VHH binders against q9y6x5. Designs and how they scored, part 135

Target 1, 379 residues: q9y6x5
Amino acid sequence: LPPKLLLVSFDGFRADYLKNYEFPHLQNFIKEGVLVEHVKNVFITKTFPNHYSIVTGLYEESHGIVANSMYDAVTKKHFSDSNDKDPFWWNEAVPIWVTNQLQENRSSAAAMWPGTDVPIHDTISSYFMNYNSSVSFEERLNNITMWLNNSNPPVTFATLYWEEPDASGHKYGPEDKENMSRVLKKIDDLIGDLVQRLKMLGLWENLNVIITSDHGMTQCSQDRLINLDSCIDHSYYTLIDLSPVAAILPKINRTEVYNKLKNCSPHMNVYLKEDIPNRFYYQHNDRIQPIILVADEGWTIVLNESSQKLGDHGYDNSLPSMHPFLAAHGPAFHKGYKHSTINIVDIYPMMCHILGLKPHPNNGTFGHTKCLLVDQWCI

## First folded at step 7 (VHH)

Design ua14 (framework vhh_8dlx_2)
Fold by ESMFold2-Fast, scan of step 7:
Structure ua14 (fold): chain B 379 residues (1-379), chain A 120 residues (1-120)
Amino acid sequence: as target 1 above (379 residues)
Amino acid sequence: EVQLVESGGGVVQPGRSLRLSCAASGFTFSSYAMHWVRQAPGKGLEWIGNIYWSGSTFYNPSLKSLVTISRDDSTNTLYLQMNSLRAEDTAIYYCARGLWGEARTYFDYWGKGTLVTVSS
């Protein structure tokens, strides 16, 4: 019977929340498993890009989900969280659930992980839930555990996605101790419920479980706004994405738009596409617009208005505030081991190894995760 | 100050049509995607559809009501046209501003909502 893996994401779970708040259930999980203290995510540090990088092992320029808002000038197609079902956007990579179903006689199950309710390369997750934010964590967990125990061919790869603490991070900001303490305690209780459910069903000892996230969160302020309308008239460009990474499609000559923007604010960098820093791996895809603006941490780009966001993400992936963590437990993982840092693209080849799958070419390095695994030696 | 004010709600008979309006102020309306969302009594939020700055529209395929979303950038007004209304369309209807670069239908500004009651 093949090994089984459950991949759980709590959206926007900043790594240093683990040091600033109490997580008794998560700490019990880590005590008999592994913890990676920081996961260096991909740029831009947004939900859809990073969730797809986790399951493909690819930089955004390679897998094609380069932002939460995208526009294709040739086809006139738009992408957003309210219009994410067109396979066109997802077909530049092969996510692990598709590989799992095609390489082996196995099933995949999904509770709302981005992309799992879309047919990708004519393959949709064997069991899935259409995205609906109103569906409780309990209902998502009930479906996933039912599918893990009652499927033929067997479900060997399952995903579970939860929107918090990201929604509260945006609303309150990560420095609001009162509200964030309440939200994070509820998340820890959900982790406790997850472990208890798996134990009750006899799955706990034989299931590999990864708990991770796509990005962190940084504090924003009405005192840190960049008014784009002060620099350039909106008639000169089409705005594809705004903050903290603005994607600019010029309506006039690209150089003219660039010259109007390049000295607009000391708190953002303005890049022609070919000048985007190589370390971002954010250049080689037609969905990346001709001009990209990158705001400094905690700064919000606006169009002649205030911002109600007290927290945000999307910033430079070298920033610790943008980093999530990874915790794991199960027969594949050491017990009581702590690791400092891995790249988010390293998760995919590790998961392929655990499941016995041949990975598609990817940007991850298996060596970075070897020390987490019982069947490997640290080198 | 960003404001969204819905109007046009009320009591309507089954099978009739209704047009809702949303008056926007305090921001560059023409640059934002705008959404309609509803909440029936005792139920969660249901996304109806959106209209991008380009004029492109997308709709929830699960809705049975015939709906059309349009915008007038010269008057900063968003519209929702609903036809063939049913009792199950009874809900509070919200106008919401879409936030670029946020996944999972995060809205940074909402209107107060307008109640639509479909009854005979």
Scores: ipSAE 0.337, ipTM 0.696, lowest interface PAE 3.8, mean pLDDT 91

Design ua15 (framework vhh_8dlx_2)
Fold by ESMFold2-Fast, scan of step 7:
Structure ua15 (fold): chain B 379 residues (1-379), chain A 120 residues (1-120)
Amino acid sequence: as target 1 above (379 residues)
Amino acid sequence: EVQLVESGGGVVQPGRSLRLSCAASGFTFSSYAMHWVRQAPGKGLEWIGNIYDSGSTFYNPSLKSLVTISRDDSTNTLYLQMNSLRAEDTAIYYCARGLWGEARTYFDYWGKGTLVTVSS
């Protein structure tokens, strides 16, 4: 009986939401499984980069998805959430569903996890849905459970992605208790539906399920804006990404652009690419632009106008507000175990171990997650 | 201060073409990517496509053969040209300002929408 794993992501689920709101269904899941209270994600703390780090075990500079908006100066190609289907962007790493299909002669299934509707190294998930935000959680769940139960060769790795609470976190901000309470209650109900569906189909007792997220959320304000147009004229550079990490491609001398930006705001750090802090692991990739601006937590970089977003992410990965959590249940996991912290890159080697796959070289450390697993010793 | 105002909606017959406009004010229009999004009755939001400040366009693959997005930075106007309209294109069409570095079609500002009804 081959081991099976379902990896579920609720985009933008900040770790401390678990302490400030009630999650009866998620708490029942954790009671019979494991909880990692904080997952330290990779910099920059954005959706595409962190989702790809989860499934490759690599820092962004190594897997090549370095932002949600990217530019390649050689090919003049642009990457965005609306233009993410070119394999060029994804081919610097091998995600776990590709490894699963190539090593074990088994199938993978995907309901909208970033990258799963793209052929990577000429391999696409055996079963997948093209990304469409209009498709309900129920329809995604129906397809995943059908594929887990009715596939040949068997689906051993499956992914399920949901856009909330990220969309509401941006719209309302994480400190809007009334609106966030409603959104998080609905997510907890979806987790209840997931567990009930797996039990009804006879999958629950033999399936490993991981529920996690890519990043958190912090409160923004109209009182915390950095006007980039007050620092430098737009004719001196091409803007590749804006906020809270701005990616600047100079049209003139790089040193001149840097000098105009360096002391413009006390709430923004300006880095030449070679001066980006080593702890970010965000330097060794051609898709990282020559000058990077990093706003302080809760500050928004704008172009001579306001911003209506009340929440954002992308900030320094040392900030607890940027951290998601990880919960898991299944035959591979202990019951009722709580762990404090792991790195998001540690998830990949753990998943490879559960599935019996040989991991590609990665930045994760298996030792960090071994205490979660029943077949490992934690002294 | 930022405003997006859609216009050009109405009742059109199947097989015909229609062009929608979005008038932008209160920001430097030429520096932003702009998007079109629609919502059919009883359905969720469907992203149509976007246009970067460079003029580069990207479309929902399901709609690429049916639509063209363009912009006129001198008049701060965004356009959506729709061809070979079918009953299933009946929807409220929204103009939205893009925000760099946000995945999954997060938008900073939205217009109030313009209704397009495709009917004989």
Scores: ipSAE 0.183, ipTM 0.603, lowest interface PAE 5.0, mean pLDDT 91

Design ua16 (framework vhh_8dlx_2)
Fold by ESMFold2-Fast, scan of step 7:
Structure ua16 (fold): chain B 379 residues (1-379), chain A 120 residues (1-120)
Amino acid sequence: as target 1 above (379 residues)
Amino acid sequence: EVQLVESGGGVVQPGRSLRLSCAASGFTFSSYAMHWVRQAPGKGLEWIGNIYESGSTFYNPSLKSLVTISRDDSTNTLYLQMNSLRAEDTAIYYCARGLWGEARTYFDYWGKGTLVTVSS
């Protein structure tokens, strides 16, 4: 009987939330499983890029989803972080559900994970839901568990995505303990519902479950704004993405646009594409614009207006505030083991190992996740 | 000051059509994706659809055949055309500005809403 894996994402679940709030259901999950305290995500620390890195094991410059808002200069196509279904954006990599369906006589199931309602290399998840933010967590869970229990060929890889705590993190900011406490308690209750549903259906003991996230969240303020309109007139460039990483497509000479931007604010770094730091692995893709602006943590780039958001992400991936966590439980995982840090690209080769799949070439290192797995030697 | 003002709501008979407008001010309207969201009595928020700065539209799959979103950047106005209205479409309809790079999960400005009541 092939191994099975359910990958769950709670968008914007900052690792430090685990230290500052009580999670009784998640703690019970971890007691009999593993916890990775920090997952170092890829730059930029945004939803679509990091969700695709989890399932491909690739840096953004390699898988092609380089931001939540993108422009491809060769084809003149635009992408947003909503529900773009053009396979063009996703075809630079092969996500794990495609590999699962093509290498083995197995099915994949998906409830709203970014990219799963798009045919990628002419392959779409065997069972999936078209993205719709109005669909409850319970309905997503009911569909996933039904497909895990009633599929032929069997569903061996399943994904489940939930928009919180990201939406509330943006609205209230991570420092609003009263509102964040309420939101995080609700998420912990959903984790309890997930575990209980799997137990009732007889799936719990033989299913590998990973609970993770794509990024964290940092506090923003009306006192920390960078007004791009005070730096440069909008007629000189096309804005592809704004904050906290602005993607600038010049309408005039690139050097002239760069010179207008480079000294405008002490709270952002301005890079010509070839000067973007190597540690970001954010340079070698046509969808990365000629000039990139990177705001300092907690600073928001605006167009001559105020900002109502009190939390944001997208910042430097070295910042602990940008890091999610990973918890896992199941026959592949040790019980009661804590690990400090892995890279988000390491999740893909680990999942391929659990499922018995040959991974596509990737940027992850299997050795980084060995200590989590019962069938591996820990060093 | 950013403002979004919805209009065009009211009482309409089942099977009829209605067009809602949203007047935007205080920002560069043409540079933002705009959304329509509704809330039926006693229910949660339901996303209807959006229109990008390029004019490209995406709709809630359950509503796609029933609605059309358009924009007029010269007048800073967003529109929602609704056809074949049903009692279940009774709701407060909100215009919302999408947050750059986070339009899936967060809206930074909302209008006060306009009530649509589908009743015979």
Scores: ipSAE 0.465, ipTM 0.766, lowest interface PAE 3.2, mean pLDDT 92

Design ua17 (framework vhh_8dlx_2)
Fold by ESMFold2-Fast, scan of step 7:
Structure ua17 (fold): chain B 379 residues (1-379), chain A 120 residues (1-120)
Amino acid sequence: as target 1 above (379 residues)
Amino acid sequence: EVQLVESGGGVVQPGRSLRLSCAASGFTFSSYAMHWVRQAPGKGLEWIGNIYHEGSTFYNPSLKSLVTISRDDSTNTLYLQMNSLRAEDTAIYYCARGLWGEARTYFDYWGKGTLVTVSS
């Protein structure tokens, strides 16, 4: 009886892939649902920060997952994609699955969405899979659909995460049409499998499904490298994150480190923490380091070496190449409606509305997503 | 040119121990996190664990008591010590360089792998 929502993420799915490749299954999904052509994500445009922004409606400085690699100077703790299970890192916000479980005595289910295998404020997703990249999309989908049909209290919020096309975007670059065509066709086939499984199990007509992503991808090159070692000696700082946003913790006077970096490359902006542009909403958190370097689109910061990476993300969130899309289908959504742009933080209050949950204070604006919803007045 | 070369594989009896090595060249080895990943016949890639530039190690929870990862920055060498080997540990073992600031998706350099066969 309660409304149900499945949130699906294909990591690194750049919005304009929809214009440059054929997606018959995704287009059939959109035909009877809604499409948001561009989602303006949060800065830094990385996986963990943006996935947590989707489910909290908060900027990174507010939810505390400020990069895929972080250091907390007070506790001396390090965070990375292979060391992400300490609740300390996630406890600065309340994700939607926690709210779902606590407000209405409902269940949540998760197939590998970042943070769902971690107890946050002493609450872990009711059903979850520990992160393991070797587990197939089919197995993730089978678990999610089983939990949607066979849970008490009922699963009303479910998440499903898939690593492509991000892995291939890094390996081949988004301009490799032959390889990206193959990868994107496989993703479209997985979307077809998802829809067919939901129809077969009788879930399709009464389930709200959102398909989105955390960021896009831009082309990199061996001709666009910034060698940090030519700017400053390693003895002067501890490197917390490298590219395309470098996080610098000085071992000497901060001003001296800043002066060595500030004019090193015309393709990199160097900021003291206090000088980071307000539009990034990337300043008010202890996990943001004293000096931040931001590379221009397509430029890679390296340590006296070449880079094999042909695609990357993490760049300025105003760049269209960094934007994902959002498609949705279900009883809450209009049919055949197309919208130009929303902010990624707007997804959270929209999802809370669909589920009948009271949102925690957040940076999203419900008005931005009203036109997608059948029960809302849009003028 | 960045290169990673695994060695130390071969046929080993169940219950025994084996140490794999990975020789790194073409980059500042001491500045990077290094990973071990394996692929059993007919299966996907399974992450074993990693070691950060400062020496901190993290392991796949299903393997933590059975493996130890270490590094020697003076020789640019990564090690995987495996104990109590089982038939299920039969796989090609890969050395991989960790990509700074990239969650879950990409190792920027891989070795060609070394085969470990656990059989009687």
Scores: ipSAE 0.246, ipTM 0.642, lowest interface PAE 4.4, mean pLDDT 91

Design ua18 (framework vhh_8dlx_2)
Fold by ESMFold2-Fast, scan of step 7:
Structure ua18 (fold): chain B 379 residues (1-379), chain A 120 residues (1-120)
Amino acid sequence: as target 1 above (379 residues)
Amino acid sequence: EVQLVESGGGVVQPGRSLRLSCAASGFTFSSYAMHWVRQAPGKGLEWIGNIYHSGETFYNPSLKSLVTISRDDSTNTLYLQMNSLRAEDTAIYYCARGLWGEARTYFDYWGKGTLVTVSS
């Protein structure tokens, strides 16, 4: 029977939450599996970009989902919602569920992972749920496990997405121990429910399960605001994305807009597109705007108002606060192994290997994940 | 102080149309995506749709043929036009402000809601 993989994402699960809070169910999962303590995500450290990087192994400039809010200068199209079903935004890459369906006679299943309710290269996930935040984790899990057990061709790749702890991270901030403890305990209980459900259905011993996230969270404050309206009049530009990475489309000469912005705040960096640091891999796409502003960690860019965010993400991907973790269990993975760090783009070629798929060209390095896998040489 | 105030709710007969309004104040309305969300008696929140600062609209696929969302940035007002109302459209309708740069229908401010009752 072909190998099976379930990929689970808890949005906004900062890696160091594992060291500062109790996770009895997740620790039991890790004890008989593997833990990668830090996953270095791609820039910008936002939900849609990083979820698409996980399943394509590509930097954002290569897969085309460069932000949660985008403008394409060539086609003049705008994007900023999960209900935008236009394949145009997703067609610059081939996600793993498409490869899974096209290379082998196999099915894919999805509970709300970004992109799975959109036909990409004329291929949509075999089983999927349209995005709806009101659908419970239990209902998503029930659908995924039903599809894993009752499909022909067999479902070999399944995804499950959950919005927490991101929503609460924004609302309370990661330093609110009382509220975050409550939220993270609920997530640990959901992990317990997941494991119990898989055991009850006879899936646990033969299913590979990856639990990961797209980014972390950092503490924000009303004392750390950058008022963009004090830097430049709104008549000089169109705002494509605001915070913590502002995407600026000039209505006048680009150099004039740049000069108005470049020294406005000591707490943000202002880049012309061609001057964006190479380490970000965030230059070579028409959806990346002519001027990008990058706020320092914990600083929020605003339009002459206070911010309600006590936590945020999107910052420099070298920041440990932006890093998620990866935990995995199953026949492909070692038991009781801890690894320090991998790149988020490395997850894709590892998953392709587990499923026996030939990966599309990608930015990941299979060698970085070899020590996690039982069928690979590692010392 | 951010405020969202819904109006236009009430009792309406099946098959009729109704237009709801949301008056926004305390922020730069033209820079934010705005959403309509409803909650029927005994049910959870159901997202209806949104309109971005660019003017682009996105709708719940189950409701797309029945609703139109529009905005007037000069008066800081959001609108929901509903057509061919049915009993199952009975709900409290909320206006909500979208959080900039968040992908997953995240809202930071809500109005108190306006009740729409569809009955004969």
Scores: ipSAE 0.369, ipTM 0.685, lowest interface PAE 3.2, mean pLDDT 91

Design ua19 (framework vhh_8dlx_2)
Fold by ESMFold2-Fast, scan of step 7:
Structure ua19 (fold): chain B 379 residues (1-379), chain A 120 residues (1-120)
Amino acid sequence: as target 1 above (379 residues)
Amino acid sequence: EVQLVESGGGVVQPGRSLRLSCAASGFTFSSYAMHWVRQAPGKGLEWIGNIYHSGYTFYNPSLKSLVTISRDDSTNTLYLQMNSLRAEDTAIYYCARGLWGEARTYFDYWGKGTLVTVSS
């Protein structure tokens, strides 16, 4: 039978949570598997962009999902989490489930991973659930395990997405140890449920499981706001995305808009598109707007209003607070091995190797993850 | 211009197998994803599965162990093989063409359907 892989994401799981809270179930998982302590995600450090980078191995400028809110000037289409079903947005890359289905006559299964309920290059995940935040983790897990055991052609690649701890990170902030402790304990219990379910169904010994996340979380405050309305009148621009990375489409001369913004706040960097730092790999896509504002860690850009967010993400991807972790277990992985850092784009070529798929050209480096794998030489 | 004609329906006993066919004409069949959809009496539409131009098949998980979809591009024909038929499989079965690059909810052409009745 071909190798099988289950990719699990807990949205907004900051790597440092592993050192500050107890995770008995996750620790047992890691003890017989591998842990990557930090995963350097792509810029901007947002949910849709980073989830698509995990499954394509591409920077956002290359795969086209460059933010959670996007605008395409040529077609005049808008993208948001409530308007994300148009294949147009997803068609600039080929995610791993599409390659899995087209290359090897295998099935894919998905419980709500971003993009899996959208046909991409005329291909939708073989089994999928339409996104609905009200569906329990247990129901998502029941469907995934049913599909892994009862499919022809066999499900060889499966994904499972869960919204926590991101939702609670925004509501309470990552520094609220009492509330975050409660939330993270529940997540650890869900990991325990996942492992138990796989063992009971006879899947555990032969299934490769990756547990990861798309980004971290940093503490915000009502004392750290950047009021964009104090910098520039709304008649001069169209706002495509707001915080902590604002995407500005000028209605007047671009240089005039830039000059009104560039010295407005000491806690915000203002870039013309061509001046965006090369290290972000966030320039070569028409969906990236002519002016980009990047707030400093913990600062929130607002429009003459208070912010309700006590935690946020989207900030500079060099910040450790923005980094998730990766843990994995299964026949492809070493046991008890710890690795310091990989890039989030490295996950895709590793997963292709495990599944025996030929990866599409990508920004990942297989060499960065080879030490995790039993069939590779590591020195 | 575009025509989809389903055939192979009828009365069948529980536990038996049945193969439905859909004859396509008026377009380049080999370039399109094709779908099977059914509607039980008094109920809404239920998507069964599809087959892409590449030949890869995708099924409604509640039905996957019971059905197989295939295509013959040389004869412009789509097939639905159903095994271990149950009374609850009684429905009108429709063949549908998918829109360019689109999921099952974006059908641009449907056949008139073929009735399958599962009864003893």
Scores: ipSAE 0.000, ipTM 0.108, lowest interface PAE 17.4, mean pLDDT 88

